# Ledger of designs, part 16: VH-VL binders against q7dma9r51to147

Target 1, 97 residues: q7dma9r51to147
Amino acid sequence: GDQVIYHCTVRTLDGVVVESTRSESGGRGVPIRDVLGNSKMILGLLEGIPTMHKGEIAMFKMKPEMHYAEIDCPVSAPENFPKDDELHFEIELLDFS
Below, E stands for the ipSAE of ESMFold2; O stands for the ipSAE of OpenDDE; V2 stands for 0.75 times the mean of E and O plus 0.25 times the DockQ between their complexes.

## First folded at step 5 (VH-VL)

Design T10 (framework fv_bebtelovimab; at its last look DockQ between E and O 0.05; V2 from the best seeds 0.00; counts 0 for: pae O 2.5 > 2, unsure alone 72.6 < 75, placed apart)
Fold by OpenDDE, look of step 6:
Structure T10 (fold): chain C 97 residues (1-97), chain A 130 residues (1-130), chain B 109 residues (1-109)
Amino acid sequence: as target 1 above (97 residues)
Amino acid sequence: QITLKESGPTLVKPTQTLTLTCTFSGFSLSTSGVGVGWLRQPPGKALEWLALIYWDDDKRYSPSLKSRLTISKDTSKNQVVLKMTNIDPVDTATYYCARSPEYVYDSSGITKYIWAFDIWGQGTLVTVSS
Amino acid sequence: QSALTQPASVSGSPGQSITISCTATSSDVGGYNYVSWYQQHPGKAPKLMIFKVSNRPSGISNRFSGSKSGNTASLTISGLQAEDEADYYCSSYAGSYTLFGGGTKLTVL
């Protein structure tokens, strides 16, 4: 599969950051490195990221069934994560190869 | 329940390499989000952050001391080791290791990304002298 | 490199409320939302009192509170007690490293 490197910030509808890879948003500043089709990914990202271009910043608005509330979701939600709510995923695609 | 303890030499000569070991219990560096860091405090002076190592082996260093510091972990032994090269009398200080959790319980519940050290070792005084 | 500035000392009488300030010397704002406060008694390790500007870890007295306005974070101790006499350090995550203030000695008169 294709390797993707990206920053991700997850927000509630109210704009509250619940998770982020960005240091300014509370993360460690380390982007995520995944392999599409091989790495465990939530459905919305698996479908959304391939539509992006390198350097693009996109906002994916996902209903619960597209992220952690997906049936047989391969990724466990972090503790106290609002997995049953609509979440907005801000993705900056750094590399796609 | 959670404890950290520093160990290593208490007297070091200039130009030598200081090796300190942090042994902890009550938590594991195999736990996602957990980090263990080193800090120091010269006698009568302020705290200074030195380094931090995460569960995934990501390492962070003080910008001013980066060239002299190496942090490592042995998860199976619940140990974190700090090495500091080219020691100088100015490095005389109490050295602490401390836990940096992903989240902590507060009065409002669980809060993530605290970027703080919630549990500290008692510290070990390291004196650098000829 | 950014620095955090604290007053060298503050004092108050039992029952009073005192405030310790922590001011970032630069206009950098990102990491300054992650301000922590530590209490340190003589010969003891620091103790986390406040994190993320205004959050108290479990077990910390509600007499301790934190706030921020502009580039200045503040630790307020209400109902001052003798055991509150200690050094207090502010700290801030700066993206890839952690900063500490110079510390403030609190004397209870």
Scores: ipSAE 0.123, ipTM 0.783, lowest interface PAE 2.5, mean pLDDT 90
Fold by ESMFold2, look of step 6:
Structure T10 (fold): chain C 97 residues (1-97), chain A 130 residues (1-130), chain B 109 residues (1-109)
Amino acid sequence: as target 1 above (97 residues)
Amino acid sequence: QITLKESGPTLVKPTQTLTLTCTFSGFSLSTSGVGVGWLRQPPGKALEWLALIYWDDDKRYSPSLKSRLTISKDTSKNQVVLKMTNIDPVDTATYYCARSPEYVYDSSGITKYIWAFDIWGQGTLVTVSS
Amino acid sequence: QSALTQPASVSGSPGQSITISCTATSSDVGGYNYVSWYQQHPGKAPKLMIFKVSNRPSGISNRFSGSKSGNTASLTISGLQAEDEADYYCSSYAGSYTLFGGGTKLTVL
């Protein structure tokens, strides 16, 4: 049930940006706002964000089944997203309440 | 307490394959979210990163040395092995193994990175002669 | 030369604060959020002083602090002491591999 506000940058293991909320990485600069337990989220974020403190930046390596290759994933992959790849998800946790 | 120790030949001839073994205690690569890496330092020169192997057998190599390096692990013996082919006098250096701490969040297939080497072996000098 | 640029040497007197810089010249370092600093005394293995830009491992004096601005990371040592005389290396995430700086020799005058 906690509300989380965060930036997310997804990269290949070689460091190439795939998707980002950050303006410097091609995003809109607007953080994501989710509610743990109520919002539809990929498994990797549901597991990883609770390990973080407010203000922390953390990078997670996620196997495909922890993101959009999860069986019956509740969230649709973005267009042209490398759904079957192992990827780095870098999260900046702005708020955790 | 966590320790790592490098072992292998101290004197190697050009063109041979160098095999270095890192034996560690106080942690395991079987269920831990950690890795073991290799670095070197030529006498009087800077540190150079060589390779890294994670508990899930994910492997990374220095781009400039990738064709000469092979890293592997024997989890049951708490060992990581680095092989470097076609040794040359420029490869004379102190070789270190070091732990890269990474935290596995349960068994769910994610790894939280630190991208640092927190505990190092004492190093072993490898001299390439003749 | 390294893709992480450090000054070759810095010096300071006991009790002063000094700063060692580490500037990335490549965009493959991500947001430059995974910078580490190592201290190395002659003949010894490196010791991790700072990781993830500003975090101190347990047992490291709070005289050592880390920060960044853009693609420049800094290690600051306050209350400089004779035993701080050593070589200092920065390192950073670089996608599938890790970069190390060329090192900075700190001399305590």
Scores: ipSAE 0.537, ipTM 0.829, lowest interface PAE 0.8, mean pLDDT 89
Fold by ESMFold2-Fast, scan of step 5:
Structure T10 (fold): chain C 97 residues (1-97), chain A 130 residues (1-130), chain B 109 residues (1-109)
Amino acid sequence: as target 1 above (97 residues)
Amino acid sequence: QITLKESGPTLVKPTQTLTLTCTFSGFSLSTSGVGVGWLRQPPGKALEWLALIYWDDDKRYSPSLKSRLTISKDTSKNQVVLKMTNIDPVDTATYYCARSPEYVYDSSGITKYIWAFDIWGQGTLVTVSS
Amino acid sequence: QSALTQPASVSGSPGQSITISCTATSSDVGGYNYVSWYQQHPGKAPKLMIFKVSNRPSGISNRFSGSKSGNTASLTISGLQAEDEADYYCSSYAGSYTLFGGGTKLTVL
């Protein structure tokens, strides 16, 4: 399992921020640290992040089944999260090893 | 090669509906992640984005013009159509259609976006006058 | 509706470097890192020069570079050439829609 460190901002298709790691978007300012294959991650990030290069910023549009509406999703959605909607995930990949 | 071409009337009277067609080749709007948008530029003025349609029929409109605009696609004909109602002399502009390319991931549930227009049509000048 | 602010004009001599700024509210530029730049010669359609703040499409000269700091994105053109004389537009994804700046006329003296 590769280690990945990234910032994530999730928005509805209408641009409303629903979750973010960035302090300027209401988050805590702390990037996420995960291990591909060992951490609980939504499918869209497991599939999407490997297509990125270190330092890249990418936006992924994910259907519900690629995030929290996935069958047997290993991660619980935050409270009041629009898990049944298509969402934009903006990822800044800080490190990939 | 990828090409886009605008077509429609060059002269329109105030209050009428303007219908513009973008015909393209070299790509398909059935391809996941791809979109086609419309932009305009009044003589001597700035570019203004109007609308965008994606492969999955997701439609986006300029907030200031949303009530007047309808964008649609005919994937089998490789065409995207923009309709603008209640045309006014201030709508006189060169109208462009352009492709929004997106890096398509192998999964049908994910698309990777770049939010830019990489290939543009030549533009068509529409004059609104009595 | 917010707009992206660019200077109306900028000028330089062959061989010089110039920078064009594009400033907006945090929701337009700072909230999204999807800034693109377009070059437009008189009577022609725009051409994509930069996307995602700093990335160049294949075939675009490395004399063109993009950056962003806070609410301001910048396009820098190094080693100015006569053919660089054109209008330059910035654009930013702003959530549900796309914005374009007012454009900057570059004159190569």
Scores: ipSAE 0.356, ipTM 0.784, lowest interface PAE 1.6, mean pLDDT 87
ESMFold2 (binder alone), look of step 6: mean pLDDT 87; pTM 0.912

Design T11 (framework fv_bebtelovimab)
Fold by ESMFold2-Fast, scan of step 5:
Structure T11 (fold): chain C 97 residues (1-97), chain A 130 residues (1-130), chain B 109 residues (1-109)
Amino acid sequence: as target 1 above (97 residues)
Amino acid sequence: QITLKESGPTLVKPTQTLTLTCTFSGFSLSTSGVGVGWLRQPPGKALEWLALIYWNDDKRYSPSLKSRLTISKDTSKNQVVLKMTNIDPVDTATYYCARSPEYVYDSSGITKYIFAFDIWGQGTLVTVSS
Amino acid sequence: QSALTQPASVSGSPGQSITISCTATSSDVGYYNYVSWYQQHPGKAPKLMIFSVSNRPSGISNRFSGSKSGNTASLTISGLQAEDEADYYCSSYAGSYTLFGGGTKLTVL
């Protein structure tokens, strides 16, 4: 698969940040590096990120089955996050190769 | 499949309130993330965005025109209404309504916001004169 | 507040490539990369050509492409054809409101 480098901020529909890679949102300021089809990723990002172009910031609204409530989800849910809620994922795609 | 149609008066006198109705088919304003907006274009001039209403009744207005604009919806009738108060000859323009969709992927359950107007009505020319 | 600036006009010959710029006066306007481009022929409603900077709606020719660098978005039309002659508008989502550029008239010589 293609390598993707991106920032991610996850919000509830109320706008509450539950997870972020950005330092201004409580993250470490380090983007995520994944390989599509080979890295452990939530389903919604595996499907959503390929629709983006380098430099794009996109917002994805995901039903629970497309993120951490997916059966046998390969990634651990953040603590105290609402697994059964729709979530907004704001993705900035820094590189696609 | 998806259509929008503007209706309302074609001639309005200064100081009156202009009421325009957008009637649409092929989609519902009950769908999460969907909105319908109003835009206008004075003769020979640029497009100007006026207002937008979302499925959840959340409303957005042009900052310069907010005091004169009211947008509302009747989801059961597939209609969005724009009211503009204290009409002036400079408000002479072709008025458009247009859909702002959520982008849905093949795997149902993920929607990408596009914040764009993908389907437009034909427009209705409103002339303001005495 | 923020504004989107486009050149008033651009021209090219059939077969050439042309680029139309759209520059935000505030970094806030381009923050979400929700830049759209619309084509408008005389007497007709605008048609969406590009959304989210570089995505094409179904049915739009791949001769039309979008890009962004800093606070400037660009629409590029390759292999110019006579039917491309139209007004082109950029638009950007600015959070609580939507902005449109002043429009660019493309003349195909």
Scores: ipSAE 0.142, ipTM 0.648, lowest interface PAE 2.8, mean pLDDT 84

Design T2 (framework fv_bebtelovimab)
Fold by ESMFold2-Fast, scan of step 5:
Structure T2 (fold): chain C 97 residues (1-97), chain A 130 residues (1-130), chain B 109 residues (1-109)
Amino acid sequence: as target 1 above (97 residues)
Amino acid sequence: QITLKESGPTLVKPTQTLTLTCTFSGFSLSTSGVGVGWLRQPPGKALEWLALIYWDDDKRYSPSLKSRLTISKDTSKNQVVLKMTNIDPVDTATYYCARSPEYVYDSSGITKYIFAFDIWGQGTLVTVSS
Amino acid sequence: QSALTQPASVSGSPGQSITISCTATSSDVGGYNYVSWYQQHPGKAPKLMIFEVSNRPSGISNRFSGSKSGNTASLTISGLQAEDEADYYCSSYAGSYTLFGGGTKLTVL
């Protein structure tokens, strides 16, 4: 499938949450909806999410060049985001179609 | 260099509790995504997975053996302990501890946790007899 | 008892290619692609050869390759060599626990 719906929580390597879609982690509780190859996505999600299955929670450790420090990154970093750091991305894949 | 080593009794009697300790070096169980598991292999038989403990104290057990197994860790001592109750002669096996890593998924710079065992201890033979 | 089925034995001659299958029920594997293969020589601990179906750890010869079709994973060894003679085990993540196959004894004739 091309369409993916997922929650994402981003943490520093020492466990500090810097971004989340989950309400319990300071987000709005609304999952992200993307179309693989069509939506503007960071490289690590475009590469990592296809390895997952519906209902799975996976943890990805991403180097800066695989997220917002990518050269010509199509997505803007959130304000005050540690874009030059290696980070943990916890992804819950809700739907894959 | 990463190493793991199993220790415990080599001969136990039926109905007793078997306690095995895995002592490791070259990595920490405080590292996110890392786990240490226990597996066994009866002489001439297949490998069987028993239990796994992750850095965050998440514990996983073989469904058929869960009622007999307890896994715990002491992160500061680099040790993982497995306890198996009501030991039986059919539990005679070489017991292994092994690391479940966070792995580099691709040389592109992402790492996904892979539910595999990359480094194994040498194993310890436990014989159960009266 | 394992829910992953492997042939008990397989054999080949030096220089040939052999394949070992590992078949799971859909419930054991589900949609997961977490299949690993281990090599074990007599009296030794197992060694990880393949993970996530087809990925090879550093230091493992490219003569070893993995694939999966439906609920059957396969380990292929090309250019068979005498030192490849060993037991081979498949393993699969099953959602909250790990399963191992019954093992396949590879004989190099």
Scores: ipSAE 0.265, ipTM 0.644, lowest interface PAE 1.8, mean pLDDT 85

Design T3 (framework fv_bebtelovimab)
Fold by ESMFold2-Fast, scan of step 5:
Structure T3 (fold): chain C 97 residues (1-97), chain A 130 residues (1-130), chain B 109 residues (1-109)
Amino acid sequence: as target 1 above (97 residues)
Amino acid sequence: QITLKESGPTLVKPTQTLTLTCTFSGFSLSTSGVGVGWLRQPPGKALEWLALIYWNDDKRYSPSLKSRLTISKDTSKNQVVLKMTNIDPVDTATYYCARSPEYVYDSSGITKYIFAFDIWGQGTLVTVSS
Amino acid sequence: QSALTQPASVSGSPGQSITISCTATSSDVGGYNYVSWYQQHPGKAPKLMIFRVSNRPSGISNRFSGSKSGNTASLTISGLQAEDEADYYCSSYAGSYTLFGGGTKLTVL
């Protein structure tokens, strides 16, 4: 697998931030590091990130089954996270190798 | 056939509030991902984006004009309304409404937004004079 | 403030190719890769020619193509025809609002 480094901001369809890696949106300012194909990642990121170019900021709208409400999802949603909602994922791809 | 048409006053005086209505057919603002926006173009000058409203009532405004603008919709009437307060002669322009198409749905259950205006109204010239 | 910069004018002869550039003034604006191009004939509303950098709407001639390198997007028109004479505007999504370039007047000689 390809290694990917990205920032992620998750919003409801109304624009409310529910989680972010960015400090300006309440996160720690540390991007996520993952390996495609060998990572425990939500399905929508496994399918969406490969369509991006390095340096791109992309907006993905995901149905619940493409994130934490996926059947047998390999990752657990945080407590009280709106996992059954359609969500917007803003991804800034910093590196793709 | 998809159409949008702008309506409102063609002549307004400084300090008044300008109200413009966009009436459309051939699509619905109840469709997930679709939006309708407002843009303007002063005579002989560049296009400027003003505001956009999405199917879910999410609203976006030009940062420089946000204090003067209000966008609203009536989904059942196929209408989007823009209000601009404290009108000034520099606001003289042709005002357009345009459709932002629905998110491109792919077979995986994710969509990537396109952030473009695919169909535009004919425009309405609004002149602001004292 | 961050803006999109286009040349004021460009010209070409029938059958030639021309390119119009659109440069974002910062990487924050240029990072989204949601670039659109619009054609506007005198007295008419703009027409969408390209979206998401390089995609053509149905019915748009393949003589029109889009690309992007770094913070500069480009619209290329091949096999110039008289009806291509128009103003061309680039546009880019900037995170919560949309920017438009200053426009480029294409003259077909």
Scores: ipSAE 0.102, ipTM 0.699, lowest interface PAE 3.3, mean pLDDT 84

Design T4 (framework fv_bebtelovimab)
Fold by ESMFold2-Fast, scan of step 5:
Structure T4 (fold): chain C 97 residues (1-97), chain A 130 residues (1-130), chain B 109 residues (1-109)
Amino acid sequence: as target 1 above (97 residues)
Amino acid sequence: QITLKESGPTLVKPTQTLTLTCTFSGFSLSTSGVGVGWLRQPPGKALEWLALIYWDDDKRYSPSLKSRLTISKDTSKNQVVLKMTNIDPVDTATYYCARSPEYVYDSSGITKYIFAFDIWGQGTLVTVSS
Amino acid sequence: QSALTQPASVSGSPGQSITISCTATSSDVGDYDYVSWYQQHPGKAPKLMIFRVSNRPSGISNRFSGSKSGNTASLTISGLQAEDEADYYCSSYAGSYTLFGGGTKLTVL
């Protein structure tokens, strides 16, 4: 599959939530819908999500160059985002097609 | 066949520094995604996690013990070393090293974790006594 | 900083099922789905039985299963056998560190 539907929670290595799609973590409760290679995605998700299976929850540790500190990152970082820190990305892959 | 084995002194005096070495075989800490951690268990008590080092030299420490702990690796010797300063009788415990398996699917900066220890050493009892 | 709470002991007879709970005192610990369970026989190193809440390593009997609801993870052992008698520890990933529960002694009567 080329379309992926997933929930994402981003945490510092100390466990502080910096961004989430889940309502219990301050998000809207609506999963992200992306098309691999066509949607604007951070590099770590573009490379990591294809290693997952439908229904899997995975935690990815990403160095700054794999997320918002990537040179020419196609996604704008949120204000006050710790872009120069390593971050944990918890991904629940709901579907792919 | 993956094995880990702890070594170090079996008797240490209060205020000294305890140095423990984990020697392993069947895997390498140059392999991306893998880590080795240290845990301890006082006689008749619960397991306590102490520290972990990853292939990329990323180090994690128990918050309550961080000021006393140093973890390091020698990848060429297949060894991980834990140092604990200001040893006290309450530090008497069996010390274990264990492997943390991780997956790295891409060439840089991404590690997929399970946050578990799948293979453990036999443990070494360290007694702190004057 | 946070603790994982397990009952001190649990018992059952051969063929029965038992469940051991593991409750996080902090919601940040309980938010993670990185719960592991370890079996420890006297004088032996711990053995990984369950990881990421409900996954079994290769070679672990399907009599062992894991689940989680809210801040409480559970290990269930079905069809109890004498060799299941051991201490069982839960652990949880808490961001940058790992916590272990106090352990539960399982007695097979």
Scores: ipSAE 0.134, ipTM 0.698, lowest interface PAE 2.9, mean pLDDT 84

